# Ledger of designs, part 13: VH-VL binders against q92529r149to334

Target 1, 186 residues: q92529r149to334
Amino acid sequence: LGPGVTYVVKYLGCIEVLRSMRSLDFSTRTQITREAISRVCEAVPGAKGAFKKRKPPSKMLSSILGKSNLQFAGMSISLTISTASLNLRTPDSKQIIANHHMRSISFASGGDPDTTDYVAYVAKDPVNRRACHILECCDGLAQDVIGSIGQAFELRFKQYLQCPTKIPALHDRMQSLDEPWTEEEG
Short names: E, the ipSAE of ESMFold2; O, the ipSAE of OpenDDE; V2, 0.75 times the mean of E and O plus 0.25 times the DockQ between their complexes.

## First folded at step 15 (VH-VL; framework fv_tafolecimab)

Design P4 (at its last look DockQ between E and O 0.32; V2 from the best seeds 0.00; counts 0 for: pae E 7.6 > 2, unsure alone 74.2 < 75)
Fold by ESMFold2, look of step 15:
Structure P4 (fold): chain C 186 residues (1-186), chain A 130 residues (1-130), chain B 106 residues (1-106)
Amino acid sequence: as target 1 above (186 residues)
Amino acid sequence: QLQLQESGPGLVKPSETLSLTCTVSGGSISKYSYYWSWIRQPPGKGLEWIGSIYYSGSTNYNPSLKSRVTISVDTSKNQFSLKLSSVTAADTAVYYCARDSYYTVENPAYGTTSSYFDYWGQGTLVTVSS
Amino acid sequence: EIVLTQSPATLSLSPGERATLSCRASQSVSDYLAWYQQKPGQAPRLLIYDASNRATGIPARFSGSGSGTDFTLTISSLEPEDFAVYYCQQRSNWPTFGGGTKVEIK
């Protein structure tokens, strides 16, 4: 919550998202996450082998997803969720797979019946640009992970609102924050 | 136990603004990053989604109502509110507030999504009449 | 806009009988469909989400099936408390509801 929580999960990889999430309706955003999980799970040996077989994706979904990055695929990793970032690192090599500042993360999805063991989130970083990152979580952990991410989003937004000593007019500050939040940082 | 309760005037004159408030108890509007929605039902008819709001103030509205709808949130009072302007007799309905089920979370800077409505208020009838 | 058409409008049955309710979408909604029960003077209650998953506390006699455009709610053996109006709702786009099926005692 405050300083962050850490989960041990399996990193399956990421797949490039070629469109801004804001340019897509909410049904399409959810479908992108499900398709991304499916494609990455097929590409990674040793992924949990219970992901439900699906109908072939639409032409539109195929055009939104790009190249996969499987560099760290299949590794047990430490995911630290804080109000500042989502940090992914390998425990064995102490490598940082990604460190996504809150303002570079657009959304997360997972833990519903079709993705009970998976969490995915879309973020930007210098290596993968805009990509959907896929996590395989143990029994029931996916709901805890998605809940912690949601809480981190909420708490970070509250921190931005609470600048009492040097607040400009809230209207002006809220509008300017939206524009900086779309840039790459981290 | 989470509960939602609608409040506001039950009678509104044509061309005026309908204003309702939903009070949430047994849980927080800003906890678990849920979406909070208004849904209406004309007497003896089906259901129509009006719009939803996220904790940050981000909104999504039914395209057919968008020009007349404002939804707002007051997290300090654990409330969210509906304003529907320029009402006519067609806006006579039972108005419900509801919570969306949680399985997708958006960063407040990027927009909103919804899933399914798992908790509903009791509903309040609003009549638009001269 | 995705239009949901429910049929029949009214289903007259006796307790113990099997009820089959249909919902058809104007375009594919994948499995993003919910079913609600509404009794007179009450708010709707969520029964089924994502086409086939029972919500918490919903009896096993309620089941949902379908994908794409055609969906079915089945009540395997009607109980007295099951006589109500049933609505489907999609979330593939912004939410829309079907017109309802009234299940009434014959």
Scores: ipSAE 0.013, ipTM 0.482, lowest interface PAE 7.6, mean pLDDT 78
Fold by OpenDDE, look of step 15:
Structure P4 (fold): chain C 186 residues (1-186), chain A 130 residues (1-130), chain B 106 residues (1-106)
Amino acid sequence: as target 1 above (186 residues)
Amino acid sequence: QLQLQESGPGLVKPSETLSLTCTVSGGSISKYSYYWSWIRQPPGKGLEWIGSIYYSGSTNYNPSLKSRVTISVDTSKNQFSLKLSSVTAADTAVYYCARDSYYTVENPAYGTTSSYFDYWGQGTLVTVSS
Amino acid sequence: EIVLTQSPATLSLSPGERATLSCRASQSVSDYLAWYQQKPGQAPRLLIYDASNRATGIPARFSGSGSGTDFTLTISSLEPEDFAVYYCQQRSNWPTFGGGTKVEIK
């Protein structure tokens, strides 16, 4: 990724995630992101897909998703994806909306078939605590964004381990690193 | 159009290492969005996922095969490969390479994603026989 | 390991009839289930993903339903080209496949 890749997307806000993603299985995590997309789309005027009927959320999902923060909702932003972070800025680059360190981001997901233009990712930050951030992408861009995030995840993790052979196994068998990635303050 | 093609020997002796290569055309494996998998099917039987690799070299393996499986990627050739060591007659199968569908990515620190398979190679039969 | 059990093992039907295939998971997989069609000598083809979404180019006669542990693939009216083996696959854990259901002509 080098200096990172930059996309122009629309920020729709975020919704608090009240439970640790580490404590949830992969299926549940994905469902949370999809539900988050749906909820935020419904809450933000002009969001695509807001008018489509969705299945009622499970009680479990409802208990995990908290309040939404719609600050900066609807704003076109510059999203820079790097091994270090996801950086969200205003188009003029004067204001930082969010800078999520890679170690604070657990996963990213696209929407369901009705929300294919959306990307959601869960991150921890001092402002929103643990929250799912929703991005609206132009046609086809969502896949590229998710892909770039995935790449950043893999590369950063590889750097962290300094041993490509110690890649964790799939899903629930992966012993989540209990310890936060310490940024080597170089 | 994305195409996958398996290549390698169709016959392997017991205790030897099975080696296959998947060549991807019509798209780059370095494109950030996909995992690449090996799946096998013994004659007349069901499908078994062997493992997957990301273009960065990150791998996931079926726990039942992990000790014998090595998957690698060569981005310069737009290829990824499978090695299965210590083969027996039970490893006789049609071997497929496939692309994982891309819906979710996980930080490996938190977990690894699993996908569906939307593009497949035609498969190659590998027979383990003395 | 999540075990997927498909039933029936063989389904004998005539063209135009409705086919109903079952896939049961040993534990909940939410909606992370796919269906594949495999014809003799060919690779599997993705039909349905996430339990109920048709893959690109899949005819409307194919539909998927279910969540948790019980899933169904329905072919509303069998076409001659639909006689094949169908597999379910879950992605809630490392990918596993069902044993398959053979849809054969009666």
Scores: ipSAE 0.132, ipTM 0.638, lowest interface PAE 1.5, mean pLDDT 87
ESMFold2 (binder alone), look of step 15: mean pLDDT 89; pTM 0.911

## First folded at step 16 (VH-VL; framework fv_tafolecimab)

Design Q1 (at its last look DockQ between E and O 0.11; V2 from the best seeds 0.00; counts 0 for: pae E 12.0 > 2, placed apart)
Fold by ESMFold2, look of step 16:
Structure Q1 (fold): chain C 186 residues (1-186), chain A 130 residues (1-130), chain B 106 residues (1-106)
Amino acid sequence: as target 1 above (186 residues)
Amino acid sequence: QLQLQESGPGLVKPSETLSLTCTVSGGSISSRSYYWSWIRQPPGKGLEWIGSIYYSGSTNYNPSLKSRVTISVDTSKNQFSLKLSSVTAADTAVYYCARDSYYTVENPAYGTYSSYFDYWGQGTLVTVSS
Amino acid sequence: EIVLTQSPATLSLSPGERATLSCRASQSVSDYLAWYQQKPGQAPRLLIYDASNRATGIPARFSGSGSGTDFTLTISSLEPEDFAVYYCQQRSNWPTFGGGTKVEIK
């Protein structure tokens, strides 16, 4: 609720995710974000090296990830995290790079031993469809960033747990006026 | 490899407080992707969820136990803990800690809640006896 | 509170046979249902999540089906390690578990 918390991080880009996160078990979701980090880091000039713990991708992981979008790759950005959205702007705040409403974000991960300086999240938007977005968050900042994202998810979960609209059948028929493409469920 | 391990006293007297700690190794308790849960199983019976905690300290409890249960987390030690007060013989059970992948996914209006316990500790028997 | 009723309580079969386990919910849980296997002296192991998706590392002989109130776990050909107790679990509200089905050797 409110204006949220803002971090300055490096945006590395995103890579399309061809399957709904709901259709994947939790360990597979985590592996997808790790593979996405690896692929985007390989493609971005001057990105911090990330391949020290990399394993070859499985055929299943390779079939789940699509094309990269590196339009803003390597740019320092202002990331604002609130219960409403993750908002990515240029440092002077004149250009919105992306605004991902919490209802459009299906998974986030970061700060694990093999991705210590990275945060990744899967979101759907009209430009990139469903994609895994990669942030580089040096000097221990990754833990703070993923913590803030997690807190935002927690507050959203508690609100919906207390709401009469928890029944998924009714939720499945409602549409947002803001994001008509939020149909990631199978 | 992620592992969870319960520790604490195996015998507790009635009316006292049951206290257990779960140590997480091979992974971080500080993750937006996971809740950390306590689940119990009386001997020869089924499973009962006690409660869950997010690394921020936010908790959810089984309503039937809420007045007696406290779950806490210590991220610096990669641990979370259970206290169950005013125990009786009915609280005799194997107590498990588990990783809970619960979080809202996609759009709650157009999505589904997804949750499962994908990593479990080995369990510790706590007997309540005078 | 959502109550899950598992049947049968005990299923006596031989290796190689097909096992069919039922879980019925007291109200609709959509597809928010998981299945676990528990061997004697061990913790439960996740088999199926969201009614029909196999967890990582689970053999193809395990499959889940159903939605709403009626769910089925099928083991297409029992292996010796499959003789265990099976639990269903829902999270349409806070988590509750079924009473279990014991699959034992006849």
Scores: ipSAE 0.000, ipTM 0.506, lowest interface PAE 12.0, mean pLDDT 79
Fold by OpenDDE, look of step 16:
Parts: structure tokens; C-alpha cells; sequence
Structure Q1 (fold): chain C 186 residues (1-186), chain A 130 residues (1-130), chain B 106 residues (1-106)
């Protein structure tokens, strides 16, 4: 990715996630992001309905998803994807909406047929705590965006492995450790 | 129309390395929208996903094969390749290359690779025999 | 690893009959299940994705249903070209396939 790749997308806001994504299986994590997309799209005026037929949310999902933060909802933004972070800015680059370090991002989803125009990712930040952020990416852009995020994840992880202080728990081990990646500040 | 074609030797000796190439035509392998996978099928058996690669060279491997598998990409040739080391008779199979249609990405520290496969090559039989 | 078990192993039917194929997962895969058709000497073809969505160009006689651990592929009326092996595949983890169901002519 080098200096990173930039996309123009629409930010729809975020919804609090009350449980660590690391403590959940892949199916549950994906369900959470789908539900998050659905809830945020319903809450944002003018957002295209994500689901033609919404299944009733499970009790489990309702217990995991908290309050929505719709600050900056509906804004066109510049999304920069790098090995360091996901950076969300206004198009004029004057205002930072969010800067999520890779170490704070636990999950990202996109390219789902039911939510083709959306990308969702879960990140920790001081403002929203742990939250699922929703991006509207129209005209097939969602697949490009999620592909870029995936690449960034892999590259960052490889970099981390070159200087491991602590090996993070792998998905298969489902360890409930809610600890961010420790970067050795070289 | 997108087409995938496997190529390589049909016979490999035990303990050697299986090497195959997939040539993509009618579309660019450098698309940001897709991963590219290898899948194999032993004679008369089911299908096994081997691994996938992104145009940038990022890879995902089946955990059961990870230690023996290397997938690479050559964007200039619109190709990606498979190497499987230390082969045995159990590695005899028809090998397919495929395009990943729908996928979910996750931080490798926390998640796994997820996809369906919408375009396939015709497959190539590789027999492991002395 | 998520194991997919398909049943029956072989299904013998006549053209025009209804075919019902089962796929069971060792753990919940939500709706992250696909179905493929494979004819002799050919690569698999994607039929259904996310349990119930038909892929592009797939006839309406093919339908998928189910969620969690139990899934079904239904062919409402078998055509001569439908006699093949059918595989299910999950994407709730790294991709895994079922053992297949052979639909053959009675």
C-alpha cells in the first residue's frame, strides 16, 4: 500500500459494540456488523435501506450492540487506508472525523451480497469506545475498500511478527483477550 | 468473459514440489475487488481449498497446508502460481484456480478468510508417482 | 475446521421429479453457505450463495434454504442437464466443502 490508498465514501456513523470481537466466532462477528449496518442505515436520514427483508434481531445481538453515534452521518469523506491506520477526513482534509490505528481495529466486513454497498469495521477509540463504523461505498467500491483493508491488515500483521513482543491470540484460539496490539516503539 | 486456465506438469515425484500456474484472461488480476484461489479435488473425492492471493501478494492459506504451500502473483503476466512442497500420493488431485466472488476480510490476528468462488478454471490433474 | 456432511450420498431420480439435498454443518455457519454443481470432467459451478440466493444465470428451479447448521438445496423439477454432483460450501471460517451428493438418473 505504500503511503496508503484513498477512497471517497460516505460515512454513516457508528454503533457501540459492548463485547470484544475477539471473544466471538466469525459468524457472530459478521452478524454484528450486518445488524450494525441495518440499525445505522435506519437511523440516518436518506440512507439507502440495506436490507430488503430485515430479520428480527436476535436477543444476543441486541445485547451486544449499544447506542449509535451519528455525528458526521451522511457526510462524504476521504478514507485513507494504510498499514498504520484508517483515516477518515472531510474532503477538504481540514477536519479529522476519525483516525483508527490498525492495532485498535479488530474486524472488518465488506462485499456481502446483502450489504453490497457497505463496509463495516470495529475499532476502539476514546470517543466511541468500541464501535462499529459504517461506510457507504456505492457502485462496487465496497469490494475495493474491503480488499484494501484486508491488505493493510496482512501487511501490518507481518510487520508486527518481525518484532513480536506478544503474539496476539489467533482466531482459532478464541481467547477473550481484549488487548490491543502492542507495537514496539522502535 | 473472464477465463482461468491452469498449467503445469501432470506428474510429480514424491518429496518434490508441485508447481502450477493460473493464467487469467478477459479480466485483470490486479483488480482490487477480488482474491484468487487454488482449490483441489482428489479423484472421486470432495473439494479442498488450498489458499488465496491478492494482487498485492497478500495470501491466505488453509491451516492444514500452510507449511507446504506458497502462492505468488505476477501482475505483469496476469498470472498467479501455486507451489506445494514435499508432495505425497495424497496430493494427487485435480487442481483448480478460481476467482473469489464474495469475501470478508479480518485482521489476521483475530479472524479468518471467507469467500465463495464464482469463476473456475477447467482444472489440471496432477499425479504424484515414483 | 467446520465439517459439512451431505446427505444422501446418492440420489436416484427421474427427469421431472423433485430433488431435495441436505447439508449439515458441525457448527453454526449462519447463512454463509453456498451450493455448487459439478458435472463429470468439469469444474464446479456456483448455484446458490448465502443459503438462498441464486447466482447469476441459475434457473429458478434451483432454490436454497436453511440457516445455522441445516441447509437444503431443492431442484423443483429435474432437467436432464441437472444430473451431476452437488457440493455445499461454508464461508463462516476458511472455506470448506461437503462430501457431495450425486444426483443420478433412475
Amino acid sequence: as target 1 above (186 residues)
Amino acid sequence: QLQLQESGPGLVKPSETLSLTCTVSGGSISSRSYYWSWIRQPPGKGLEWIGSIYYSGSTNYNPSLKSRVTISVDTSKNQFSLKLSSVTAADTAVYYCARDSYYTVENPAYGTYSSYFDYWGQGTLVTVSS
Amino acid sequence: EIVLTQSPATLSLSPGERATLSCRASQSVSDYLAWYQQKPGQAPRLLIYDASNRATGIPARFSGSGSGTDFTLTISSLEPEDFAVYYCQQRSNWPTFGGGTKVEIK
Scores: ipSAE 0.046, ipTM 0.689, lowest interface PAE 2.6, mean pLDDT 87
ESMFold2 (binder alone), look of step 16: mean pLDDT 89; pTM 0.922

Design Q2 (at its last look DockQ between E and O 0.07; V2 from the best seeds 0.00; counts 0 for: pae E 4.9 > 2, placed apart)
Fold by OpenDDE, look of step 16:
Structure Q2 (fold): chain C 186 residues (1-186), chain A 130 residues (1-130), chain B 106 residues (1-106)
Amino acid sequence: as target 1 above (186 residues)
Amino acid sequence: QLQLQESGPGLVKPSETLSLTCTVSGGSISSRSYYWSWIRQPPGKGLEWIGYIYYSGSTNYNPSLKSRVTISVDTSKNQFSLKLSSVTAADTAVYYCARDSYYTVENPAYGTTSSYFDYWGQGTLVTVSS
Amino acid sequence: EIVLTQSPATLSLSPGERATLSCRASQSVSDYLAWYQQKPGQAPRLLIYDASNRATGIPARFSGSGSGTDFTLTISSLEPEDFAVYYCQQRSNWPTFGGGTKVEIK
């Protein structure tokens, strides 16, 4: 990715994730993101409903998803994807909406047939704690965005492995550690 | 419509290097949305993922084959290639190239970068024999 | 490596019958499971992704269910063109495939 890739997308806000992603009993992370998209889209005025037929949320999902933060909802933003972070800024770059380090991001989902125009990712930050952030990515852009995020994840992890201080927990062996993996600032 | 086509020799001698090329048509290999994989299937057996490449050249390989596998990409030709060194009879298989498709990506620290395969080549049989 | 075990190895049925195929993972793969159909001399075709989502162009008679370690592919009413080998595939780790279930005509 080099210096990173930039997309123009719409930020819709975020919704708190009340449980550690690592501790989630493999409940459908995909379902969490889909539900997050659904809830945020319903809460944001003018947002197109993501789902034509909404299934009632499971009790489990309701217990995992908290309150929405709709600050900056509906804004067009510049999304820069790099090995370092997902950076969300206003188009004029005067205001930072969010800067999520790769180490704080666990997964992203989007571009599927049910949520074609949306990308959701879970990140930790001081403002929102643990939250699922929702992006509107129209005209097929969602797949490009999700691809770029995936590539960034992979590259960053490879870099980390070159000089590992700690071996990150694998998904299938992850203990309920709420701490992000640390990298040596070389 | 996206099409993938494998090409290369159908016969390779033991200890030599298997070399195949996948030509992509009806779409660009330089898309940010997809990875490009090699998968093989021994006669009468199941499927084994070999590895993938991104248009930028980033690769990931099956751990069992990592030491012998090299995947490369030529964006100018809209192609990506497989090299498998030190082949044995166990490497006899139909080799497929495929496009990866995924809707969820995980930080490898938290999960996987693996995907599904939505487009496939027709496959090419490679026989390892003296 | 995550091992996927498919059962039964062979399923003999008649057109119009319901087919139920099982895939079990050696460890939890969440919903990161796909199903493929393969006919003789052809490449696999993606049927289901993320356990329960039909791929584009896949008929409604195909459905997937399950999470964690146990998954099921169901063909509600078999058509003549449905007689093939079916593979499950997980993407929770590097991709691995099941051994396949052959659906053959009785």
Scores: ipSAE 0.327, ipTM 0.755, lowest interface PAE 1.1, mean pLDDT 88
Fold by ESMFold2, look of step 17:
Structure Q2 (fold): chain C 186 residues (1-186), chain A 130 residues (1-130), chain B 106 residues (1-106)
Amino acid sequence: as target 1 above (186 residues)
Amino acid sequence: QLQLQESGPGLVKPSETLSLTCTVSGGSISSRSYYWSWIRQPPGKGLEWIGYIYYSGSTNYNPSLKSRVTISVDTSKNQFSLKLSSVTAADTAVYYCARDSYYTVENPAYGTTSSYFDYWGQGTLVTVSS
Amino acid sequence: EIVLTQSPATLSLSPGERATLSCRASQSVSDYLAWYQQKPGQAPRLLIYDASNRATGIPARFSGSGSGTDFTLTISSLEPEDFAVYYCQQRSNWPTFGGGTKVEIK
C-alpha cells in the first residue's frame, strides 16, 4: 500500500530493553512486553488500571528491563504505519516523538485477550537505544494496530525479496541504524 | 463458534480452472487479526499451503503455484475464494480453507513469524480427470 | 526454503505408552512451530502453537517443547483416540509442513 495508515492512540512511554530481542526466546519476549506495559501504566496518570494487577515480575524480567522514558507519556498521538516506518508524532504541535524505520523494529505484540487495549513494539533509535514502546489503543483498536504493523512487515519483506541485494546476517539487523531517517517536510 | 466450509465442484477437467469458495460463519472475515488461507493435501500425502488473503484484498502465494493462483475475498458475503488455472492430475487433492492467527508479529527480516491455523474447514476433494 | 523433517515416519505403540515425536527444521524457526493431529477423513486439528502452547480444548497429555531447529511433541499416555498422523508447521517466508508421523496401534 502507499502512504500508510494513521491511528490516533495514546503514547504511554517506553522502557529500555537491555538485551537483544533475538537473544530471547518467544515466551520471554511476550513476558517482557507485558511487564513493560505494567511498569509504564503504573507510572502514567490516566492510563487504564485493569492491566495493573499483574503478578510480581520474575528476577529475570527485572534484569532485562532498564529505565523508562516518560517524556511524552499520556499524550494522544498520531501513529502512521507504512512499509517504510512507524512514525509517532503529536497531532496538535507536530512534534515528532519517534520515527522507527522498519529495519529497526524487531517485534510487536498486543490486542490479544491478555493485552486487549495495548500494543507494545521493540525498536532501536539513537535517543532511546533499544526500547519497548507502549501504546494504549482502546475499544478493539489494538487489533487494528497490530494487524497493520504485521501487514507492513509482510509487504516490506515482499519488496525486499523482489529486489534482493544482500540479506544482512541476523546479528547485524538490530545492532546499528545504517539508513537515513525518514523525515517529514514542511 | 467460528466455522469454515468449502464449496465448489468436485471434478475439474485438465487445463480448466479449479474454483472453490470458503464461507465463514460464527465470526467476521473482516477482522484485522487474521489471514485466510487455502491449503491442499493430495490423497495419502502431506499438506501444501497455497496462499492467503487479508480482508483488505492483500495476498501472498506459494511460489511454486503463484503463476496459476488467484485468491479473492467478498466481505459482504463473508467469503473468500480460490481459483487455480490450467490444472493437471497433479492438482488432485483435498482442499482446505483455514484461519491463521495474527496477535504477535516479528519482522521477517529478523527471523520467522508466528503462524498457526486454529480453524479449518472440513475439506473438499477435487479430482482432475478427463 | 525451510524443510521440516519429522521422525520417525511411523511410530507403533500401545495405548498407555508415551509417544515422542520429533520435528527438525533446516534453519532456525525460533519458537514458531505448530503441531497438528489428523485422523482419516478429517481436517487437521491444531494441538500446539508457538512450540509449547496447547490450543483451546487440547488435553494436558499433549505437550510441546524445543526451540530453534529441534522440536518435540510428547503424548504422555496414549489414548485410543490418539492414533493418527501428526504434522509440524512453521512460517518463515510462507507456511511449510513436515512430512508427518503416523502413530499406529501395535
Scores: ipSAE 0.076, ipTM 0.567, lowest interface PAE 4.9, mean pLDDT 80
ESMFold2, look of step 16: ipSAE 0.016; ipTM 0.512
ESMFold2 (binder alone), look of step 16: mean pLDDT 89; pTM 0.917
ESMFold2 (binder alone), look of step 17: mean pLDDT 89; pTM 0.917
OpenDDE, look of step 17: ipSAE 0.134; ipTM 0.638

Design Q3 (at its last look DockQ between E and O 0.22; V2 from the best seeds 0.00; counts 0 for: pae E 4.9 > 2, unsure alone 74.0 < 75, placed apart)
Fold by ESMFold2, look of step 16:
Structure Q3 (fold): chain C 186 residues (1-186), chain A 130 residues (1-130), chain B 106 residues (1-106)
Amino acid sequence: as target 1 above (186 residues)
Amino acid sequence: QLQLQESGPGLVKPSETLSLTCTVSGGSISSRSYYWSWIRQPPGKGLEWIGYIYYSGSTNYNPSLKSRVTISVDTSKNQFSLKLSSVTAADTAVYYCARDSYYTVENPAYGETYSYFDYWGQGTLVTVSS
Amino acid sequence: EIVLTQSPATLSLSPGERATLSCRASQSVSDYLAWYQQKPGQAPRLLIYDASNRATGIPARFSGSGSGTDFTLTISSLEPEDFAVYYCQQRSNWPTFGGGTKVEIK
C-alpha cells in the first residue's frame, strides 16, 4: 500500500461522538455507527442503499451522539486508504474533507446485513473533533472498503510492532490519541 | 456461490511436511475484503486456527505453530496452500480452509481486531503415522 | 492466548425443549464472539457473530447473548436438525475456539 488504494464513494457527513471509545463496549460502538447511518440517511436527500423504517429513539445512543456536520453531504469523493491515513477529497473542487492519520482512527464498521451499502468510521480531527464519518459504498463496495481499512490497520500495527521499544512507542501513541476531550456543555 | 475445497495427501509420516491446497470457486481469492485461513480439528476434539493469508501474500500465524507453518497463495489458480513441517502424531486432524470475514475492524493500537469464518471447505483428514 | 470453556460438555434434550449453552473466556473478549454448529461429518456453520447477531439464513430460534467473559447461545425450541456440536470462537487476538457442547437426543 505505497500511495494507498483509492475508492470513489459518496460522503454523507459526520456526527460528533461525545464519549471516549474506551468507555463504549463493542456492541455500543456498532450501534453508534448504525444510528449515525440512520440519522444521516434521513437527512440526505437521494441517499442510496436500503431504506429503513425509522427506529424508535434510543435514549442511550442519543446521549452519545452529538451534532451532525452535513457540509459536504451527498458528494462523490475520493477515499484513499493507506497505512498512513484515510484521506477524503472532493473530486470537483479538490478540497480535502478530512485527512485522518491512522493513530487518530479508532474503528470502522459496515457491510453487514444491516448496513450493506455503508461504511462508517470514528476518528478525531481538528475540525470535527471525535466524529463518526459515513460513506455510502454501493454495489458491494462496502465490503471492499472495510476490508482495505482493516488491512491498513493491520499493516500499520505490524510496522509498529517491529520497533525494538514497542511498549514506550505504543504507550506514547495511545496517550496522544486518548487525550481527554471534555465537553462541558452537556 | 462461493465454495472452498481442500486437497492433498491423507497420510503423512512423522517428521515430514504436511502439504494441502484450498481451491476457491464461485468467487475470487483476490478480493481486498477477505483473508483466507487454515483451521484444524483433531478427531473428537475442538478447532485450532493455524493462520491466514491475504491475496497479496501477507500472512499471520498462530504463535504456537508459527515456526512450522507456511501459508502461500497462487492468485492465478485461485488457490492457497498450507505447509506444516516436522509433523508428529499430534498433527493428525481434519484440516479446513475457510474465508475470514468481519464487519467491524478496530485499530490495533486499541488492542483488538476480530473476524469470523463464514465459508468453510468440507475438510480433509490428514493422519500422521509411521 | 484466550481460552474458551464451554459448558456443559453434553446436553441431552428432546425436540421442542429449550437449549442453553455457555461459553466462558479466560479474559474479556468484549462482544467479539461467534457461535458455530457442526453436524457429524460436516464443516462448522456460522450461527452467531458479534455475540448476538444471527448470520444470514439462521432461524430465529437461535439467539446469542453476553459480553466480556460470559456468553450464552440459546435455542428456544429444538428441532431435529439442531442436534449437533456447538463451538464458540473469539478473535480479540488470534482466533481460539471452545471445546464444544454436544446437544444430543435424550
Scores: ipSAE 0.046, ipTM 0.527, lowest interface PAE 4.9, mean pLDDT 79
Fold by OpenDDE, look of step 16:
Structure Q3 (fold): chain C 186 residues (1-186), chain A 130 residues (1-130), chain B 106 residues (1-106)
Amino acid sequence: as target 1 above (186 residues)
Amino acid sequence: QLQLQESGPGLVKPSETLSLTCTVSGGSISSRSYYWSWIRQPPGKGLEWIGYIYYSGSTNYNPSLKSRVTISVDTSKNQFSLKLSSVTAADTAVYYCARDSYYTVENPAYGETYSYFDYWGQGTLVTVSS
Amino acid sequence: EIVLTQSPATLSLSPGERATLSCRASQSVSDYLAWYQQKPGQAPRLLIYDASNRATGIPARFSGSGSGTDFTLTISSLEPEDFAVYYCQQRSNWPTFGGGTKVEIK
C-alpha cells in the first residue's frame, strides 16, 4: 500500500457498538455490521435503503447497537487507507472527519451481495467511543475499498510479526480501549 | 461444516523435501476472513506453528523454519500446501493444517488477527527416516 | 519469541474435582491467549480465546482468566472426557504454544 490508497466515497455516519467485537464470534460481527448499515441508511435522508426486505433485528443485535451519529452524513469524503490508519477527510482536505488508527479498528466488512455498495468498519475513537462507520461506495468501489482495508490489515499483521518489540504500553492501551473512554480530565 | 484434511507421504528421506497438502471442504479458502496455517507436533512433544498463507498468496513463516518452508495456495482446488526442505529426523511430527478464525476482516493491529485455530485437520504423521 | 510456561506439567485429579492450570508468558501478551484441549490421537480443540472467551460449543465448566503474563484455565468440575493435555497459545507475536499440562485421572 505504500503511502496508502485513496478513494472518494460517501460518509453516512456511524452507530455506537456497545460491546467489544473481540467478545463476539465472526458471524455475530458480520450481523452487527449489516444491521449497522441498515440502520444508518434508514436514518440518513436520501440514502438508499440497503435492504429491500429488512428482517427484524434480533434482540441481541438491538442490545449491541446504540445511538447513531450522523454528523457529516451524506458528505463526499476522501478515504485514505494505509497500514497506519483510515483517514477520512473532506475532498479539499481542509477538514478531518476521522482519523482511525489501525490499532483502533477491529472489524471491517462490505461489498457483499446484500450490501454491495457499502463498507462498514468498527473503530474506537474519543468522539464516538466504539462505533461502526458506514461508507457508501458505489459502482463496485466497495469491493476495492474492502480489499484495500484487508490488505492493510494483512500488511500490518506482517509488520507486527516482524517487529516483536511490542511496547507493553500498547497492549495496555488496547485493553484500556475496552474501558469506557474516561475523559482524561486534563 | 468446514473440514480440513491433510494428505501426503508419511515417509520422507533425510535431506529431501516434505510435501503436504491440505484440502478444505465445506467452505471456501478464498475468504478474506481467514488465514490458513500449518502446525506440527513431534511425537510426545508440544505444538509448533510453521506458518500461514492468505488466499491471495501472502505468507508468513516461523523464523526458525523460514529458510526451509514454503506454503502455497491453490484457490481453484480449495487447497493449500506445505513444503519443508532439507528434512532431518527432527522434522518427524504429526503435521496439522488449521484455519485461523481470527484472521478475518479483523485488524491485526487490534490484536484480533493473530492465530486462534478453530478448525483443524486430523493431522498426518510424517516420519523422516533413511 | 514469547515463551509460554505451563504448570503443573501433570495434574492428577478425580472426576468432579476442580482443575486449575497455569500459563505464564515470558513477556506481556495482553489478553491474546488461547487454550486448547488435545486428546490422544486427536487434533487440538480450541477452548478459550482472548484469555476468557469460550469458543463455540465449549461447556461452561471451562473458564479462562488472566492478562499480561499470568493466565489460568479452570475446569470447575472435571468430567471423564476432560482428561487430556491442555495447551496455552499466545498470539501477541507469531503463534507459540506452551509445553502443555496433562490432566490425568488419579
Scores: ipSAE 0.115, ipTM 0.619, lowest interface PAE 1.6, mean pLDDT 87
ESMFold2 (binder alone), look of step 16: mean pLDDT 88; pTM 0.908

